# VH-VL binders against Rho GTPase-activating protein gacD (gacD): the designs that were tried, part 4

Target 1, 185 residues: Rho GTPase-activating protein gacD (gacD), of Dictyostelium discoideum (Social amoeba) (q54f80r185to369)
Amino acid sequence: APFSSATLSFINIFKIITALKKTNAIETEGLFRVNGNAESVRSLWLMLNNVQEAIPVDGNSSAHDLAGLLKLYLRESKFPLVPLELFTSPAVPATIDEARVFVEEKLPTENVRVLSYLIEYLEQVSLKSSINKMNPIGLGVCFAPNILRSVNTNPSNPQFQVHMTNIQSHCNFITLLIENRLKIF

## First folded at step 2 (VH-VL)

Design m3 (from a3 with heavy chain D99E Y102F L106Y F109M Y111V; framework fv_masavibart)
Fold by ESMFold2-Fast, scan of step 2:
Structure m3 (fold): chain C 185 residues (1-185), chain A 122 residues (1-122), chain B 110 residues (1-110)
Amino acid sequence: as target 1 above (185 residues)
Amino acid sequence: QVQLVESGGGVVQPGRSLRLSCAASGFTFSSYAMYWVRQAPGKGLEWVAVISYDGSNKYYADSVKGRFTISRDNSKNTLYLQMNSLRTEDTAVYYCARETPFWEGYDYMDVWGQGTLVTVSS
Amino acid sequence: QSALTQPASVSGSPGQSITISCTGTSSDVGGYNYVSWYQQHPGKAPKLMIYDVSNRPSGVSNRFSGSKSGNTASLTISGLQSEDEADYYCSSYTSSYTYVFGGGTKLTVL
């Protein structure tokens, strides 16, 4: 289904990031912070499911729209990239060693592959922060709500409320992954 | 068992409004995109509208765009179609139908309701 | 928007095979692998017979098969039985982010 472009897969992350690289998105100020056009992002999301090859990129392609597509794809995936239920406490890993153990022992292999590739790109974005104005902290804020999600969305469930109140620790976790990618993955 | 039950059909005059409901049971309603499809008496099927699993995306047939609004209430397992500015050519049996779960990536209607008849006549 | 083109009627005898065509454009049938087929008996709701061009739902007889070549999708019914007598509709996703049905084909089993 068009709305099923939300199904988490390495190939779709690869297609979106490849399109971002083709637009030289990493040199775009406010990348991932500045919103794309909602209608354009929706059109890209529908197209993602119907494009067997790479996402078409031309001189009219918007880096902000492709950035919005990446966040939308992560947010709308049925099974989140990092399910909050994998943590034994409401807080997530706060140190390099804790993050490495989580990636090696708790996160499924395919999720590690997708997360590793995504974080690698975000690291590349942060290395161009003098141009794009996006540092690891800013990227953590933009991505944490889309990467770390609960599979339990019932507002009456006490665990759902606990997860929602720990957003700052989620942002810090993504920032930690970006800053220390080679020590964690 | 998985069931979809439409209601709200009836006889209505041109220019008036009518709201259809589709009650879902036997499955996790919030995981499925939903469709409205209509069929005029003695005619073929015509797609009307689709709504994503969370209600964030909606698409309409050109013939109803600007007049009909599709919506859903996941807490009540119910799909709606608000039909405004009704015309005689809107006379049809209206079916609600379930898409496959969005995580499967397929674009088809696997479960259908029995339909509700809407007659627009002067 | 114009419906996808199907023959108005087809007929066959018990045990024979028939094929129903569904022709669109590169903006629907030709552009995507999202073609489905529905069977409708008089006074009843449609039933999914084929999805994603050639896939069959559980519970649908293997006598039903689907295929696509260019802008034309086809539904083939082998070993015709009296209960196959019904209207058949194809459907496809479009480049306008909408859906379109074929005009329908009445199958008569004589």
Scores: ipSAE 0.000, ipTM 0.449, lowest interface PAE 14.1, mean pLDDT 83

Design m6 (from a3 with heavy chain T100R G105D D107S; framework fv_masavibart)
Fold by ESMFold2-Fast, scan of step 2:
Structure m6 (fold): chain C 185 residues (1-185), chain A 122 residues (1-122), chain B 110 residues (1-110)
Amino acid sequence: as target 1 above (185 residues)
Amino acid sequence: QVQLVESGGGVVQPGRSLRLSCAASGFTFSSYAMYWVRQAPGKGLEWVAVISYDGSNKYYADSVKGRFTISRDNSKNTLYLQMNSLRTEDTAVYYCARDRPYWEDLSYFDYWGQGTLVTVSS
Amino acid sequence: QSALTQPASVSGSPGQSITISCTGTSSDVGGYNYVSWYQQHPGKAPKLMIYDVSNRPSGVSNRFSGSKSGNTASLTISGLQSEDEADYYCSSYTSSYTYVFGGGTKLTVL
């Protein structure tokens, strides 16, 4: 498999989500849909690998900036959290049983650990949807393009085009994981 | 080609209701969030409402919240705006507009219809 | 009143460059990179010219460019042409899960 977890790490996801929890981000309207400030997100990105235990957060910290950092980290990591090449082209798990088999048999152990922790947080976000206005479907839309990516980034490659035609299934897959986390992980 | 055609506008008295429709063609309607934006005669643009690609999320401008309801029928490629308790200040050309594809954050109005005029007067 | 501040009018001669400003707060223009610009000719629907601060849709002339500094976004039109004469509106996403427009700027090309 072309995937490598050397670049995308549990520790970095843990640091970002811990910072989001410290800012009480789950009570922020539009969390993950609203972009943060580009300069602030870039500064957070640059310090992410240089802080040992925690991203510094205080009363001036923006939940939207930290949310932007999480999406940026998933999007710009060398290898995607869920490589599209792991699916039988063009099939994507559509049922709880299919998703459980995929997680147990296809996804590398470290990717499962990262994905499980991320989905757990997104579930917590969705449980506060009356305040933050983000339900599992909305979160699926925000995260699917950042989580499910091809390791082949050449737009002229035939496999890239096949994956592009199945984007609704990608969003539905992330929504399925959020809604049924305990049955899948 | 992408086409959006609004209908249902007309003259209506204050306090009454009116329903606008927007017929979409030339794209996969069910993959796009949709907007209503209005423009009073000789005035600027004002955002009214947005609906997600599947209809599960809806947001409204404070000026219309509680009076207007946005909805869609993906099987008919049609967007709706139900306008209740109409006021003279609701007089405007109402445009429907398309957002980004559903896998992207909601953020802009990439294609607009021609508009339909709603006049609220006694 | 419009939520975002634009000058009511701006003018230029053919071949010149003009800039239209759009000023908001940290809860809209300053807080997010979701600024878009629209061109509207009399009696016509608006047309998207710039999205996400500085990106151009396919088919929009490279004479149009966008930028942002702090709470102010700017639309710049270079090599001004007579067909550029129109009303221009900025728009931004807000921290309240809503959208706001500027008051509009009438561009006159003489």
Scores: ipSAE 0.000, ipTM 0.462, lowest interface PAE 14.4, mean pLDDT 83

Design m7 (from a3 with heavy chain R98K P101Y Y102D E104L G105E L106G D107Y; framework fv_masavibart)
Fold by ESMFold2-Fast, scan of step 2:
Structure m7 (fold): chain C 185 residues (1-185), chain A 122 residues (1-122), chain B 110 residues (1-110)
Amino acid sequence: as target 1 above (185 residues)
Amino acid sequence: QVQLVESGGGVVQPGRSLRLSCAASGFTFSSYAMYWVRQAPGKGLEWVAVISYDGSNKYYADSVKGRFTISRDNSKNTLYLQMNSLRTEDTAVYYCAKDTYDWLEGYYFDYWGQGTLVTVSS
Amino acid sequence: QSALTQPASVSGSPGQSITISCTGTSSDVGGYNYVSWYQQHPGKAPKLMIYDVSNRPSGVSNRFSGSKSGNTASLTISGLQSEDEADYYCSSYTSSYTYVFGGGTKLTVL
């Protein structure tokens, strides 16, 4: 699939989030939780893989489709935004200080740039939770399996199996980043 | 448009095995976590198992751990439940259910099949 | 067995409001905003009525509302109608990465 060979890029994350902002997606109930139309998401995915300057948006553009594209891009990119191999099993950062050390000392610079921009948008989404019904906990659930992935393509690897047993800790980590963005980044 | 159709239920003796199938249509099956939920005759709902969209994550109720295996074939839009070492208390209608979240195991059973009856008796 | 506590039965008259409680612990209902409610008519599959504590799926009447306080979630049905007569189940995600249902409440419309 095109995304499985692509490198995660700031420009593509920027394009998708810009499109979400243009559709006023933050006021959409269930954003990132409610499913987009799978065929529409696939069409957007193929379009993003082509050389494009911006994702076209109009009054008929679905915020749910663009939200689905963001998660799909994170999931299918060749290298994960936060490789699980950077954590010592089972220790996923659980405090602000642990998360800051992880971001400063273990996560590559370009990954920090992408992650900080993504978390900034998710924080903005959570601040509109009275309208969109998405709080930091819900966003952690939606994004953790797409952000925290193994670079290994073999799921029988023992390290991968250990990390998969800690899904709640992964969700909590993303929630921590959203709630404490300015103290961590 | 979402449809889930269970099959494979029947009468089996204690200690034997049975495999249930759930045929999915009307949504992109490969993008959603799937569940098995059961209901004993005249009793309440009991969650049995969940499988992530890609089959990499599986979780089970303690009552079935080590005996039941959930699996999926995304090329066939089909969910499976392999039930081994069946007990009389496994007698129930087994429902296939779809998650609300795409590409993530969620917490809600937004669409349910009609169920298939499994009776474990001697 | 279910870990969430619901009353076995509740009853009301047409036009009245009823509330069904669902009580858990800090490791399920109290710890997460992932409570859902299901309606089941005899011989039928369950239908999702409420998700995320208080959200309604498309096609569910505004007469159904959900809330949560501490370890207890509540389903309220206003303007009670005869077709509301059914079994109602709550469900929550748990800190052990599992799902738990309530024991169910039979609603009788008298």
Scores: ipSAE 0.000, ipTM 0.470, lowest interface PAE 13.2, mean pLDDT 83

Design p1 (framework fv_pritumumab)
Fold by ESMFold2-Fast, scan of step 2:
Structure p1 (fold): chain C 185 residues (1-185), chain A 124 residues (1-124), chain B 107 residues (1-107)
Amino acid sequence: as target 1 above (185 residues)
Amino acid sequence: EVQLLESGGDLVQPGGSLRLSCAASGFTFSSYAMSWVRQAPGKGLEWVSAISGSGGSTNYADSVKGRFTISRDNSQNTLYLQMNSLRVEDTAVYICAKDLSYEYWDSGYAFDIWGQGTLVTVSS
Amino acid sequence: DIQMTQSPSSLSASVGDRVTITCRASQGISSWLAWFQQKPGKAPKSLIYAASSLQSKVPTQFSGSGSGTDFTLTISSLQPEDFATYYCQQYNSYPWTFGGGTKVEIK
């Protein structure tokens, strides 16, 4: 598939979030929860990999399409932003101190940089929840499955099901990061 | 017309297994996330499981984790729920429901279409 | 898990009456609340999503309001076909959870 070997990069996350900021996406109801147009998102994905500069934004640009592009980019990256294998058990950090230790000691430096920048934007989105209806819990639901993924995708692996059944703790972890960004990063 | 039809409900002994099916018609099945919801006799509704449009992502209620498996066959427009190690507490009408979202975590609408349900009774 | 408390559990009303049903979440769910109607032996019918948005082809006597933790479904003029059980559902976070239902019975 054209997207199967894509690598996560700070520059691409930066380009997408910059485009979202230019569309004033934070004032869009259901941002990251309402689907964009699948064909438009695919077109934006192809453009993202071919442009050197910013993603073009005009009056016809859809905030939902750009939001979909961000989630697609996180989902399709060859290596996940937060590999589930970095957790020593099925449990993920549940407290500020546990999350800080994880970010400082377990997550690679480049992944921390990408995650920090992403969470900063999600915090900004949550601060406009009276308009966009997206609070930290809602954002956790939208982003956890795209951020926290296993590098082992073999369904016959005996431990695969363990990762798949911990989705609520994954959502809670992303919510914790959004609510406590400055104390963790 | 757009329709969801459940089948497979039966009387099962505790510890037994059963597979439910939900046949979808009138829409592009592979474009939408699907869920199973259940309602025990005289009780409220409980969300059981969700699956993305591709079938690549799934989620489960804590009460059924490790025992139930949701799956789909997009070529046959059918959603499945494999239920193992059934308990008396699993007795309920099982209803399939359609989301307008492709990924179950992106839901802006909750459910737009529901099936009529199929009764599963677990007793000795 | 988010607990959904729905009230009343049942009510008796006459055709033409204004009916209000309330739903309270144990924590903030923004506007991510849906309402649906269920009649005995039939598939549930979705009425409202995002707290206040009417589903396609739903009659205008139905309206929803609220945000955060407190939500209301209003039927402005009850019709014979509106006698049913009504449920609220939060879809802010998994597991999705439901109110206990309100049975609207004919007086």
Scores: ipSAE 0.012, ipTM 0.575, lowest interface PAE 9.2, mean pLDDT 85

Design p10 (from a6 with heavy chain S31D A33Y G53Y; framework fv_pritumumab)
Fold by ESMFold2-Fast, scan of step 2:
Structure p10 (fold): chain C 185 residues (1-185), chain A 125 residues (1-125), chain B 107 residues (1-107)
Amino acid sequence: as target 1 above (185 residues)
Amino acid sequence: EVQLLESGGDLVQPGGSLRLSCAASGFTFSDYYMSWVRQAPGKGLEWVSAISYSGGSTNYADSVKGRFTISRDNSQNTLYLQMNSLRVEDTAVYICAKDLSYEYWDSGTYAFDIWGQGTLVTVSS
Amino acid sequence: DIQMTQSPSSLSASVGDRVTITCRASQGISSWLAWFQQKPGKAPKSLIYAASSLQSKVPTQFSGSGSGTDFTLTISSLQPEDFATYYCQQYNSYPWTFGGGTKVEIK
């Protein structure tokens, strides 16, 4: 697999979001909804893993490719940003208070750091929805499957199938975080 | 290049049986749930049945449960619908549609984005 | 099963008109609703998924809104090619269920 062995880190999320900001991606229509070019995204992923400093951005850089890289990095990291196993009896937070408790008591400190930074950027994207056409609900749909994953990704495993049936609550959770970031983090 | 082609529609008597096929091309068939949707002449859309990417899980509309069987052959990229004990009210165009990805990170595209043209089944004496 | 009630069943409009079609679910489906366009003798065409996200290559006059149980499809300026039947569909849980359809006819 071309994306095996990827490990989630704050510095890599920071590099990708910094590149998105340099391309003025927040003014791109369909950001995170429109897919990037698969070969370009793979090239960026290889660059991300091999370069120690910022991702180079020039006039040929595609916002959609960088957006695709962000989603791919979240999806292919060895451990998910928000493991579904942290939800007791697959109950997903549905209120501001429940989300705050989850972030404070259940999610590991480094994961909170990454999630907080990511949600801050998604909030910024949603504030430009008149231009980019991406509101918090749309962003929830695009990001929930990349953020909330089972540590068991084997499709033949019954636990994986159970988590699949709750995708709506996962999307609502991400939307809640975007809309209420300052009250939760 | 991406397409779904249905076949097998025919005129059958009430109580008869018929098997429909749907040949998929241009996408990784084994990664997706697949559905059958039907539309009676002059009527709306009605979902009939769905099958998981591996074939290990199936779902049916109450109107066809116990009479219809959905199956798939991932090696041949083909979806099937075995229809038994057919009734006049089963008369419809049966349409094959691409359903959910087994990897839910594709959730943003889960709206039956690929449909076949349909095959007509007429149940009449 | 989740029942989808679509209204109106039909409407007559002129080119350039703003058209709204509503869809109501019998229970909460959050944003898991899609809209389809169907022309006579043709397979349905996907327009909108997740209540408000436009499918690729769908014209800008189409938009969707709503969450929970109440949803709306809006055509901001009806074009000649938009005279068709429109369906909503929930994909929150099996069985998948469609609305009864809304036929948009020329006045």
Scores: ipSAE 0.000, ipTM 0.438, lowest interface PAE 16.3, mean pLDDT 83

Design p2 (framework fv_pritumumab)
Fold by ESMFold2-Fast, scan of step 2:
Structure p2 (fold): chain C 185 residues (1-185), chain A 122 residues (1-122), chain B 107 residues (1-107)
Amino acid sequence: as target 1 above (185 residues)
Amino acid sequence: EVQLLESGGDLVQPGGSLRLSCAASGFTFSSYAMSWVRQAPGKGLEWVSAISGSGGSTNYADSVKGRFTISRDNSQNTLYLQMNSLRVEDTAVYICAKDLYEYWDSTAFDIWGQGTLVTVSS
Amino acid sequence: DIQMTQSPSSLSASVGDRVTITCRASQGISSWLAWFQQKPGKAPKSLIYAASSLQSKVPTQFSGSGSGTDFTLTISSLQPEDFATYYCQQYNSYPWTFGGGTKVEIK
């Protein structure tokens, strides 16, 4: 199995997004929706752990493969970018003020740095929606399950059951962050 | 050949529990999101639950939240659905479905199982 | 959640006929719509994804069109094996929702 859990790091998110920018991925139709090549994503995942500076990008690089790598990295990392356990109420932030308080008071500083950088890129993607067909709602659906995850997947845990009732709120939260980045971060 | 084979369907009393299994073969199981879809006798399709390839994220229809739990064992290429507090309205054929896109959340499906019948009746 | 309205609920047709089935979303779903075929007692078979992309090994008499809220599945020349129930599914926003189905019957 080439895929194992890894700790989220700003440098790895930076490397992946830098590669996406170099391929002009924001002008790719269905970005984050269309499949990359499975073996290429696996190769990129292995390379990410061994590359000291940057992911090599050339004319043969696929925006869809790099997009797949970003989602895979968020999904397979040992600890989620936004642990669901940080939401002590049944609902996630639904307003700009609630989201700002959450980012300032609840989310660890390193996670804020990673999330802020990621959301900045997703905002840039959404601004090219006339070309790439990805709006903030679509991006929320694509990213919410990869960003907002429980550290405890045990079905007998009461917190696990509470989180299961909030999937639409999770998508709405990511959409809110994309649409109001400058007011929240 | 890509195949999905469901098992575990039975007749149960209201309030009872049941665990369904879906055995997968012919593809890299851990790379794909998997879903359960159900069809009540003579009715249309209803999406029930989805799980990512790693098992790290799950989604549920409102009608089953808090009662059903989706899980997977990637070492055995098997998908599960634990059903608790069963209601008459849960009577349906439960069908396992493989997601079209590798390394994504649940989206469109490309391969479906034959289904397993769950009957909830007193 | 997004409601999918499929029409007609049933239709009668003869071999060689052109058949059209429509699906309408209560909200814009871009092109994120799939079509499935189901025969009595059988598992569903995927036909189309992304509104117009044909699944592997699906016959060319099937085609899909549309974007936003209005979508159409067309069978250009109905074959004996095409008598079945057809469903649409949106995958733009959770929860995933299906249309009510269209049964294509022999006249």
Scores: ipSAE 0.000, ipTM 0.481, lowest interface PAE 13.5, mean pLDDT 83

Design p3 (framework fv_pritumumab)
Fold by ESMFold2-Fast, scan of step 2:
Structure p3 (fold): chain C 185 residues (1-185), chain A 121 residues (1-121), chain B 107 residues (1-107)
Amino acid sequence: as target 1 above (185 residues)
Amino acid sequence: EVQLLESGGDLVQPGGSLRLSCAASGFTFSSYAMSWVRQAPGKGLEWVSAISGSGGSTNYADSVKGRFTISRDNSQNTLYLQMNSLRVEDTAVYICAKDLEYWDSGAFDIWGQGTLVTVSS
Amino acid sequence: DIQMTQSPSSLSASVGDRVTITCRASQGISSWLAWFQQKPGKAPKSLIYAASSLQSKVPTQFSGSGSGTDFTLTISSLQPEDFATYYCQQYNSYPWTFGGGTKVEIK
C-alpha cells in the first residue's frame, strides 16, 4: 500500500500548514478547490511518513500539491478528526452554542487541538478570499468530507446511512467553525 | 540493529506505584511514535498507551486513564510508563512497541521482550 | 470498542501444511489490520500491516488478505519455526484491539 493509515497528530498538521505558509499558499487562487498533481501529492505523503522534521519547500513547490496533502492526510488517517458517530440528532451543531458544547463535551482533547489549529488556518485563508477566491462556504465543501468521516465504513449500518445523508449539514458545520472560531474554541 | 529493552517490572502491592522504562537503540527514536502493550499471564495482548514522536500527543486505554502516564525522553532514547494506583488486574508483561510512523498509527514493526509487573498482596 | 474475533483458537498441523487463520472485526475497519507472531518467552514479531503488506524480512510463505470485517492470514507451507501463536490487531480506531490469538501446534 502506497499510503499508511495514521492517527491524526498535531505535529503533522503543523508540518503541512507550515509548508503551506512558506509557499504563501493563502494568495493562491482556488486553494483547496484546484487539485494538485496526484503523483506529487503521493510523493509528499511518502515523505511525510518518513523521518522528516519539516516538509522541504523551494521555488518549485506547488501550493496545490501541499493543499492536496493536507486533505489526503485528513482523509486517510485511520481515526477521523471528527467521527460521525459523535453526532446524534439533534446534536449535529447548527448554532455557535451547539458547536461550542460539541467541542467542549463530545470531541476528545487531542482532536480539539488539531481541529482548532486547522480551522485557524482555514479562517486565515478565508480572510484572503479577495485574492484566493475561497470563502468559508467553499472551504466547508472542500473539507467536510475529509474531516467528518465514519469510523465504520459498512454502508449497510443504519447509523452510517443516516450520517451520510447529512452531507450539507456537515459542510455547514465546518463553515460555522471557520466563521465563528473565536466564539467556539 | 533496532532493539527495544524494557526494565522496571517488579512485585508491587495494590495501590502502589511503579515506573517502567524502555531503552531504544538502532533507529532515530524521536522520529517514531511508541506504545505500551501488555499481556496478562496466559492471556492475549492489550494496548495500554501511545505517544507521538515529540511527546505532544498521548492516548490511553480506558482501563488505565487517570492512573498511568506515558512519557519519553528523546535525548536519552527512552520511553516511560508511570503506573499509579495499581490493581491486581494490572498484572502483566509490559511490552514496548515501535510504530511505523511519527504519529501513533497503531501499526507496529518492532517489539521489546517485555518486563513483568505483578500486583499482589 | 471494536471486538476482534479469531478462529480457530488453536489448531494442530504438520510441516508443509497450508494453514489459514481468520479474524473478524465487529465493525468495518477498511484494511487497517496487522498480524503478529509470538513464540513462548519471546517478543512478538510483526508479520503484516495494512491487511496484506509484508513487514521487512518476513518470509513469503506468509500472506494476508481481506478488507472491511473479514480477514485471513495464510501460511502456504508451514515450517518448523512457524509453530507459534498468531494475533490480529485492528488500528482503524482507538482503542486498538487484538484478537484472542490462534495457537498453531505440532500435530
Scores: ipSAE 0.000, ipTM 0.437, lowest interface PAE 18.6, mean pLDDT 83

Design p4 (framework fv_pritumumab)
Fold by ESMFold2-Fast, scan of step 2:
Structure p4 (fold): chain C 185 residues (1-185), chain A 124 residues (1-124), chain B 107 residues (1-107)
Amino acid sequence: as target 1 above (185 residues)
Amino acid sequence: EVQLLESGGDLVQPGGSLRLSCAASGFTFSSYAMSWVRQAPGKGLEWVSAISGSGGSTNYADSVKGRFTISRDNSQNTLYLQMNSLRVEDTAVYICAKDMSYDYWESGTYFDYWGQGTLVTVSS
Amino acid sequence: DIQMTQSPSSLSASVGDRVTITCRASQGISSWLAWFQQKPGKAPKSLIYAASSLQSKVPTQFSGSGSGTDFTLTISSLQPEDFATYYCQQYNSYPWTFGGGTKVEIK
């Protein structure tokens, strides 16, 4: 339960990505795909809740633990970064123009700020894919359900299950954002 | 040492039901997604179902969707597969497999550890 | 669904031989391919992930290569314990799909 009341904030995303940059995480094979240590990630989560401190990074810091923290923060925040309920007509943006309209007209301003900063980092990760093996498609797979979630957290609810069955379109949307960041944001 | 041990395989009649179990040890069970994979006699491997670390998300192969239910008990380190409306073509060795990732939907994970399997035979 | 095609379906080899097994994906899967070994009546054993990365404690006679659609598993010097069936698996996208297997038999 300690994670369930967390509120998504730019400062926390900034702290985590700053720590990832300090560890040179972009050169880590399988970044965001390979899981970190669950206990280490929980310890990092507790440090993240101290608003006035940066995440400490040293020679023993695991890029996979920090990557896991980023995904955990997105997944466990009270409100999702991109609520699935915002996809009504058209359902999920599939083109650059549709994605731009969605970002400009449907997504709240603070969520755009967080999403833009996150996608910028994921683009940087993808540019090192020869080293880290993570291309925009792979990153879309790793991030889509952490970013695109229902505000309904009951997994037995039929509405939640319907959203989860559209996994491929959600992955494609995140891939589109990574590949076309400057045309969309 | 990671260990996965399946049990529950049996001979069942078409239309019958069976519940398989997989006992896990040697890792933090709740931190990893799990899958069931099957292998029919003399055939290749077929992925059947996946469940996230929390049990909050599941997925199924089209051939079993609506008939099989995957679940887990993280307090007992046990994975389950409830199989209903069994068909002759469901005859296979059922193997549990550990994913490297917390969520199965992170399709960039592979199975790093496998169990020995348990045989399910559906015959009249 | 991504279709995985392995070749050959079987081969006969002697101890000390170099063995090459290929796996082809029906669409691009980047490097997201794993190889594993299965002996009759035994659990599969993971050998290689991310097309070329050896699992911990897997002997160095095993190596993997390839990207995109074409992948190869090489056993540089076949040992008696290496007679088994080998499978490739793509983990780029759901559903997970496997190759048909390659049985490596003693000559």
Scores: ipSAE 0.000, ipTM 0.510, lowest interface PAE 11.1, mean pLDDT 82

